# Ledger of designs, part 6: VH-VL binders against q9y8t7

Target 1, 261 residues: q9y8t7
Amino acid sequence: MRDSFLQKAIASAKDRTSLLEEIAGNCSPKPGRPSLSSSIREWVYRVGGAVIAEYKRCSPSAGAISTLDPVSYVQATRDASAAYSVLTEPNWFCGSIELIPYFARYKPVLAKDFIVSETQIRIAACMGASAALLIMEALTPRELQELAAAASRYGVEVLVETPDASHAVEASRLAPGSIIGVNSRDLKTLRVDYEAMLREVSKAREQLPGEVILVAESGIDSPDKALKAFKAGAQAILVGTAFMKNPQLREKILAELLQIP

## First folded at step 21 (VH-VL)

Design q4
Fold by ESMFold2, fold request of step 24:
Structure q4 (fold): chain C 261 residues (1-261), chain A 123 residues (1-123), chain B 112 residues (1-112)
Amino acid sequence: as target 1 above (261 residues)
Amino acid sequence: EVQLVQSGAEVKKPGESLKISCKGSGYSFTDYWIEWVRQMPGKGLEWMGEIDPDDDYTKYEKNFKGQVTISADKSISTAYLQWSSLKASDTAMYYCARGTYWDSSPEYAFDIWGQGTLVTVSS
Amino acid sequence: EIVLTQSPGTLSLSPGERATLSCRSSQSFEFDEGYTYLHWYQQKPGQAPRLLIYKVSNRFSGIPDRFSGSGSGTDFTLTISRLEPEDFAVYYCMQGYHYPLTFGGGTKVEIK
């Protein structure tokens, strides 16, 4: 059977974890890391929605997306963002765990990678991350539960990325207290289904307690799309490529939110 | 030679069932998706849905979901499109096509097409 | 759903003339990851479609140099520099990145 992109990414993550253990040893999570969920809730209270700005230099399909450096990106985005999503996967996304400390000076950081071991979570927290990504499609239910429990022990919040409402509900059961993402990107084909994502966010909102934070991921590249995601029931949106290419989009989204009664 | 060969034309009555086939040859069948496209008489092309023959993962366009079933048998390199109860409005030409991925040129395009299966539902 | 609007519906020309076919998208592809996955297909009477141009401007294998594509954002063009008798057909644009995959309504290039 042909190895999928996801399988290759998981294998790479296991290899990278071994190196991280050798270099970092038994480091401790940085104290005083801000809460991702609290920042999202603050923005929702103030303006009706939160934006997670993603720093992503490459993707498997795009290769290089942008040469925008971290300093310029933060300068353009910090005032309108509740948090940063920072890619730490080096082979396909051109990310690095070393980026975390810089972004963490300004906002809560979600470490975005193919997380397969608690060592990755601990080391992300050592670098200053407030939260870590768990991809439900990459993990067995038992693995998801164990990694979420490990994250809790390290004081790290979890965003569980899911493909639809039924998986979102299951993820909330398997990893109580987690932030739940609904991703419009098909992990097999890397195609985007924005309209399906809106429907699944709406279904998930109806089935999940209001206290569960829902995040709409991928395919949000205009103020209209952002507003529709919030109206469907997402409290936050996660935006990558569009922000890397068009900094004015962030301000337009904020302006739209501030005009909602 | 890389090709997709579809089953022959069908003449059916409303309410009858039908299963048409699309057989791939000259390439690794499970390395590509199979796309289904409808063309009603005198009209343009409509994407119906697709299947990954490797694991039977299927996507449907919303108006075809529940109206047709897309399936595959990778042991004989064949994909299928089937109806449980045909309607006169199902009269059309049906194409299968090979779908490529983001990492294989021509990316996200349909590079090889079957010859089409004409389905006529009348009487 | 992304709507692709092709114009003109019919283009009546003589052999040797230049054909210019337009495809307009209801959404911009500017911020898609990767390339713009806007493709062009040719369908001759009684035949299956065939791929001409992929990713806006790349000629598929075996397609003559007289076919070219251009455009960005929402506006795309297929150009046939000098029409040959075999080029009289219907041409479709298609976007392959966003579900559901969608085709334009087609432009028929016919003999004047």
Scores: ipSAE 0.705, ipTM 0.877, lowest interface PAE 1.3, mean pLDDT 90
Fold by OpenDDE, fold request of step 24:
Formats: sequence, structure tokens, C-alpha cells
Structure q4 (fold): chain C 261 residues (1-261), chain A 123 residues (1-123), chain B 112 residues (1-112)
Amino acid sequence: as target 1 above (261 residues)
Amino acid sequence: EVQLVQSGAEVKKPGESLKISCKGSGYSFTDYWIEWVRQMPGKGLEWMGEIDPDDDYTKYEKNFKGQVTISADKSISTAYLQWSSLKASDTAMYYCARGTYWDSSPEYAFDIWGQGTLVTVSS
Amino acid sequence: EIVLTQSPGTLSLSPGERATLSCRSSQSFEFDEGYTYLHWYQQKPGQAPRLLIYKVSNRFSGIPDRFSGSGSGTDFTLTISRLEPEDFAVYYCMQGYHYPLTFGGGTKVEIK
């Protein structure tokens, strides 16, 4: 009876997609976009881990998180970030697809939205996104496969967000070559379960092929938590709210990584 | 009136099974979570787990996972906490509470509590 | 898990006095999204707990104005401006955002 947040978000995304189709005819994906996976691998090689800095102005539970503008955010995070995650969902996260071009000037961009259509992926690519988020819990297996295939056609990498190791393994099968993320956010309650994420990251790493990039998503608000995620088997961490409120955290994380022998 | 009413006190022996209940009334039972909290004699409150009665989604604290089962029957606005095999250490007061969502007021709180069910396990 | 440490364990006061209860978190809530979901509960002897304060400083319905909450980051305080006889009870802080949900150890406010 009660619609979940995810259901509402998906419904909203579907509504927005219909509007996007009207402008899709003028959309041409930009070639030569940098690779998210390559950037992550480079950072893993150099310092042992990659940080994906997320620009998120609002959240469902908080409203406005920070008034930090994109310029100030990039200035504070660019040197210690492998990529940017940009929220494009407008209703809950105060995001915009128009934000992508700016961030794309500096780093590979992950377009984060509730993607339910190929049109969304195409437009993200047109704006300069290197990758797009697919939420496994929001899609059927068939939809996931189709959207992943569509992304490939546009030269867009896919990060599949999953709730646990089992789904991570399944995601890797459904969307070959995709980056796999394990979310600390419980999409049912929107609470954070960092410890569960760590356990699932570890399990996922044990089961996934070595070439699959594993990302620990959210729930990281300290260097210690970041390190634990890397030790658990994540090649990259995605940090949102903490960076919005404390952009300097990225330097602390990097400093800690550099101390690892 | 919004309230949670729990089943009566239980006296059991080790090894016995037990299922206690928590019935909600005065509100839409499926719009809120049911939280279970343990309070051992003379001790503090311990969160055990929760259930969404609408779809039976459950979350457990790690020490209680596998030790108890949380369930619900939304048709009668009732949640359950059960043991397959009780231990003496399970002796405690057990509270159910109404858990609110992120978009409720208050947010992420236990705003209504049952009166508690005392469970005594002894040889 | 987030450990909430309450102090003092016992607070002995007389009616009419001011009570100040502390709840310290092992982790800062500063970087959480939105509000700090730190709550206070009151448990009188032989009764179930009841919600007293939610989100650090908001009084729940029916709670007298002598109860107030404050704090940020890792340090939170419940204040009872003038103790009434019915206020002698155990008070628990609780965080409702991070799994597992956790309570403090409680502070017993007793009659001196």
C-alpha cells in the first residue's frame, strides 16, 4: 500500500523520460570521453584505491545538504578524486543533467539517476558522462541487460548498484564488463548499514572475477571507514554527503592511502 | 487511540519454543515498522530487529539473527517474535514499538511502545 | 556499530533541581544526511519506554516544556529544567539512522 522511495523515484524518472524523448533527436553523444574504469585502475595502481567524489546537493531525508557550488567543490576535490559522481535527479536530490558538462571537464563523470530508459543514458552521454548508474533493485534482470547494452552502444560504462554480494555476482553476469557497486544505503529504509556493506564487499570480492571493479558506495565519512572498505576488497569508494559537508575529507583519505606500504 | 498491545507474560523451560505477539490498533499497521527491543533484568534497551508488515521485510541485529524470528500478519495487524529453542539467557522483557519512516514525523524514531512481554526461562 | 555513552550512570537530585544528562556518540553525526536522528526516551519504573525528544531537540507530543534537548556532532544533552517527582526515571538516548540501531546505557535520575 505504501509506495517505497524507490518506487516513487522510478515513477518520477519514467515521467521525466517521456519529456526527454522530445529533445532526444537533438542529442549526439560526445566521443572521446575518458573511461571511469581506466581512471579507477590507475588510482588503484598509484595509491591503492580510488575515490569517486559525489556531488549531491539534496537528499530525500535532508532536503538541502550543502550550498557548495560545483566550482568550489571541484576545487576542493579534484586532486584526490578519480572521478565524479553527479546526481542528475532533480526532485529528491536537486540534481540536473546540466551539471555533467562542467564536471566532465576535469574527471570521468558517473551520471547518477534512477535510470529506467535508454533515452536517459543517451542524454547523459551527450552531456559528457563516462558512465551511468543502474540500480539493480530498480530494474528487472531483462531491463538491466537491455540498458547495459544500450550504454555500450553509446560508449558509456555502467556501474551497477547492488545491495549485496549475491546480487553483485548476478549483476556481473547480466551486465558483463560493468563496474559493480555495493550500496551501504538500505533502499527500503534509507538508513545506512556500513558494516553490512563491508561484509558484502568482502563476499563479492571473493566471488567476482579479478578484472571486475568493485565499488563501495556511500556510508563513508572518515578515513578509517575508507580504508576498511579498501581492505574489504573495494577498488573504489563513492563518497557523497561527507564530501559535500567536508570536502577536505578527500585529502585525509588520500593521505591515509599513501601511508599504506 | 494508537497503541500496541503485547501478549501476556510467559514462563518457559529451556529448550521450549515460544512465540509472542504485538498487535497494533488505531493506525494503518502497514505504514509503520514494528521494532523489537529486549531489556534484560536490570539492564538497558537492546534493539533486536524490525519488520515492515506490508511486505515482511526484516532487519536483524547481528546477535539476534538466527536466534529469533520476526514475522507479521498484516491481516490482523499483528507482529510476532519467536524462538525455536529458549535459553535461560533469554529471560527478559521484550518490547515491541512502532518505528517511523524517514518521511514520517517523528523521523526514524520509536514513537509508540507496547507494554512489554516478560519472558522467564528457568529449569 | 555506533556506541552511545551516557553519563552519568546515576544522577541524584532533588525535586526542583536542574538535571543535565549527557549522551556521547562514538561517531560523529556531522556528516550524515540531513537531520541528526538522535532521540531520547524516558522509562519510568515498571513501565515501557516512551519517546521524549526526537532529532536532538524536538519535544514529542505531550512532553512538558521543562524537557529540552541539544547538541551536535558527538555530544548531546537532555536537560530537565526543574525536576518534578514524576521525572525520576531512566533516560536513554538512541540513534535511529545507522544499522544496527543503538541505545545508550541509560542514565538513572533518582531522588537524592
Scores: ipSAE 0.916, ipTM 0.959, lowest interface PAE 0.4, mean pLDDT 95
Fold by OpenDDE, look of step 22:
Structure q4 (fold): chain C 261 residues (1-261), chain A 123 residues (1-123), chain B 112 residues (1-112)
Amino acid sequence: as target 1 above (261 residues)
Amino acid sequence: EVQLVQSGAEVKKPGESLKISCKGSGYSFTDYWIEWVRQMPGKGLEWMGEIDPDDDYTKYEKNFKGQVTISADKSISTAYLQWSSLKASDTAMYYCARGTYWDSSPEYAFDIWGQGTLVTVSS
Amino acid sequence: EIVLTQSPGTLSLSPGERATLSCRSSQSFEFDEGYTYLHWYQQKPGQAPRLLIYKVSNRFSGIPDRFSGSGSGTDFTLTISRLEPEDFAVYYCMQGYHYPLTFGGGTKVEIK
């Protein structure tokens, strides 16, 4: 039977365990990393919404997205972004954990990978990550709880990626204090459903406590779509491919936000 | 030969239930999606939804969500489209098609089509 | 949703003539990070649709070379260089990446 992308990605992550252990070595997470949640809250207060700019060089379906280097990317996005999301998955996204330190100089960094082990979180923390991604669909409830707890021990915040409002609520219970994300991407087909995401964000916002940060993940490639996400109830949006292709889009989004009375 | 064969034409009355079928052959049934497409008389094609026969994962177009049920029995390489209560407005040709994955060639396309099932609902 | 608008609704031509069909997308972006999963289907009278062109410009297996696809951004075109009698049919564009999957309204190529 055909394995899903998620299954493949998880398998790949497991296969990388030995390498990660080698990289980790005597790594110990350093305190004092900036808070992703605090940054998001600051931007929400200042302009009504936060943008998490994702650095992603490749995707499973498209291969190489952009040749934009990290320096150029930061130069274009630094002043208008609350945080960076850095793809660290090497096989499908051409990512690397070694990218984290660079981005961490400028903004809180979300380490984005298919995290299935505590080691991945520890290494991310050692590299300077402020937060780590946990994909609810990739983990059992117990695994999610354990990894979230591990993250806490390392001083790493957690963004739990969920497919819908129901899972968002569950995630908030399983991982208290976590940032909740709703993805626009169907992890089974890898197709995008922006409208569904908006609906689910709205539903989630109605059900989640007010202090829970809600993130609309991906599927946003215009200021209009960004604004709709914020209006739906997201405090932050995560934008990847669109920024890789057009980093200046961030400024346009900011400009639109500032015009909202 | 790779093919999808659909069940025969149906003539029903409003309020009746109906389940039509789409049987795949010539390929691994669980390696592709089954897509359902409606074509009302003299009209264009409308995507209704899809199913992964391997794990019964389904996705519906919003207007068809709750109006129809897509299912599959992979043991006999068959997908189904069913109504609990037909309406006159359900009169249409219904096609099943094989949907490809992101890592298939062609990507995200309907490369094989059934011959269609005509459903006529009238009082 | 992504709305695909096809034009013209009907195209009346004679065998041997060139047919140019348009499909315009309501979205001004690439469907998938560099790839555009815009496809063309042909439906002959009384028959099921068949895949003609996939990803804008790739002919599906068994499709004659007189069929070609092109386009970028929001504008896509199906061209039939020289119409054969069997080419008189309805043609649909479709995007297969964004939910819900959507078809254009179709262009009927009919004999003049």
Scores: ipSAE 0.870, ipTM 0.936, lowest interface PAE 0.5, mean pLDDT 94

Design q4
Fold by OpenDDE, look of step 21:
Structure q4 (fold): chain C 261 residues (1-261), chain A 123 residues (1-123), chain B 112 residues (1-112)
Amino acid sequence: as target 1 above (261 residues)
Amino acid sequence: EVQLVQSGAEVKKPGESLKISCKGSGYSFTDYWIEWVRQMPGKGLEWMGEIDPDDDYTKYEKNFKGQVTISADKSISTAYLQWSSLKASDTAMYYCARGTYWDSSPEYAFDIWGQGTLVTVSS
Amino acid sequence: EIVLTQSPGTLSLSPGERATLSCRSSQSFEFDEGYTYLHWYQQKPGQAPRLLIYKVSNRFSGIPDRFSGSGSGTDFTLTISRLEPEDFAVYYCMQGYHYPLTFGGGTKVEIK
């Protein structure tokens, strides 16, 4: 009877389709976009882990998280981040696809939205995104496959967000070559389960091929939690709200990583 | 009036099964979560788990997972907590409560409580 | 999990006195949206708990203004400005954002 947040978000995305189609008709994917996966691998090699810094201005429950503008955010995070995750969903997260070009000047950009159509991926590519988010719980297996294929055609990598290890494994099969993310956030309640995420990341790492990049998503608000995620088997962590409120946290995480022999 | 009414006190022996109930009234039962909370004699409150009565989605605290089953029948606005095999250590007061959602006021709180069901397990 | 530690375990006071109850979190509350979903519940003897304060400092419906909540980060406080006879009870803090949901151990406010 009551629609979940995910359902509402998907509905909103679908409602934006007509506008997006108009935009998509006037754009073409930009060549020469940096690779998200390559950047992550470079950071893993160099320091043992990669941080994806997420720019998120709002959240569903309470509106504005921070007044930090993109310029200030980049200044605070650029030197210690492998990539940027940019919320483009406008209704719940106060995001915009128009944010992507700015961030893309500095790092590979993950376009983070509730993607339900090829048009969204195309537009993200046109804006300079290196990758696009696919939420497994928001898509049928067929839809996931189709959208992943579409992304490939546009030269866009895919990060498939999953709730657990079993889905992570399935995602890797449905979307070969994709980056796999495990989300600490329960998409039904929007509560956070960091410990569960760690368990699932560990489990996923045991089952996934070694070349598959595994990302721990959200729920990280301290250097300690970051390190635990890397120890659990994640090659990258995605940090949002914590960086919006305290961008210097990134430097602290990096400092800890550098101390690991 | 918005209220949760729980089933009556239970006296059981170890090894017996038990299912207690929590019935909601005065509100849309499927718009809120049902939370289960244990309180052992003379002790504090312990969150056991929760259920969305709309689709039977459940979350458990790790120590209660596999030890109890939370279920619901939305057709009669009733949630359940059940044991397959009771232990003496299960002796406690059990409360159900209405859990609010992220977009409700208050957010993520237990705003309505049942009167509790006392479960006594002894040989 | 987030462990909430309440202190003191017991607070002995007389009617009319000020009560200050502490709830300390094992982790800093850096929730989305800038809100902290730390709540306070009151449980009188032989009764079910009731919601007293939600999100650190908001009084729930019907709660007298002598009850107030404050705090940030890891330290939270429930204050009863002037104890009434009916206020002698056990008070629990609870966080409702991180799984598993957790309660503090409780503080018993008893008559001196």
Scores: ipSAE 0.867, ipTM 0.935, lowest interface PAE 0.5, mean pLDDT 94
Fold by ESMFold2, fold request of step 24:
Structure q4 (fold): chain C 261 residues (1-261), chain A 123 residues (1-123), chain B 112 residues (1-112)
Amino acid sequence: as target 1 above (261 residues)
Amino acid sequence: EVQLVQSGAEVKKPGESLKISCKGSGYSFTDYWIEWVRQMPGKGLEWMGEIDPDDDYTKYEKNFKGQVTISADKSISTAYLQWSSLKASDTAMYYCARGTYWDSSPEYAFDIWGQGTLVTVSS
Amino acid sequence: EIVLTQSPGTLSLSPGERATLSCRSSQSFEFDEGYTYLHWYQQKPGQAPRLLIYKVSNRFSGIPDRFSGSGSGTDFTLTISRLEPEDFAVYYCMQGYHYPLTFGGGTKVEIK
């Protein structure tokens, strides 16, 4: 039986934790980190939707996506973004935990990695992250509950990434108060199913209380796709590769939400 | 020699069941997907769905989900496409093809095709 | 769902002529992660399709060098530099990255 990309990423994350556990014993979460959920709600109130801009230099399928530096990316994106999603996974995404402090100066930061240990959450908070990603498909229900509880102890919010509405509802039950993502990317094939994601966002919105923040992830590369995700019931969208390749796209998305040129 | 060999042509009546097969040889069957493609008489190619024979992970095109079942038996290197109740509109040529992953050339393409199974359903 | 529109529907040419086949996508692949996973297949009468070109411009193993592919964004081209008698067939483009996987409607290359 061949190891999937997800299995390889989980194994790599476990290997990385031994050094992190040594280092984490010495650091504490940064004080005064802003709330990701509050920023999303503020943008939804003001504009009708929120954008999480993802900084991602590489991906498994692309290798190098862009040479765009963090300073240039933030300058192009911060006025239209509610938050940053910052890849910290080094092997396939060319990320680093050390990227977090720069982005955190400007917006709440979601630490985006294959999180399997509370040490990863603690270190992300030491660097200034406001939230951490938990991938439901990578964790048992007990592991999800334990990591969400650990995040709460460190004052770190959680975005739980799920493949569909039934998992979104279960994730909200297992990790109460978390932000819930619906991901259009199939983690086994790495293909994108945007239309299925729209249907599952709509179903999740019907089944989840309005207070639960719902995020649409992956495959959103045009203003039309962004608008459809918001209309389906997402309060936020998470946009990576399109923003890395076209930083001006976020202004086009905002203009569409406001119905201005 | 790497090949996919499909079961022979079928002539059926509406309401009958059918299971057609696609047998792989000359390669590690569980290292690749099997894709199913329909070609209606005089028409182009339509993707129906796929299966990873290693763990039976299956994806369907929306209009075929619930209309056909895709399955595999990795112990005999064989994938299947089946109907519980055929309709006249199921008359078509059905191909299986081998699909690759994003990290194996030719990425996300169908590099080996079966010879096709003609299914004729007439009332 | 991504619609691939091929043109022309039929291309009537003589052996030795250059064939240029177009495939246009309803959505740009410019922002896809990885490569552009647009592929070309050939289907001769009574036969299964075979892969010619993958990822826009890469010839598959055993495919003659008279076949080439190009394009980006929404517009893609298959070129046959000098038609041989065995090249009269139907040609399909396909995108393999977005679910559902989709084929173009085909271009029939026939003898004038």
Scores: ipSAE 0.773, ipTM 0.889, lowest interface PAE 1.0, mean pLDDT 91

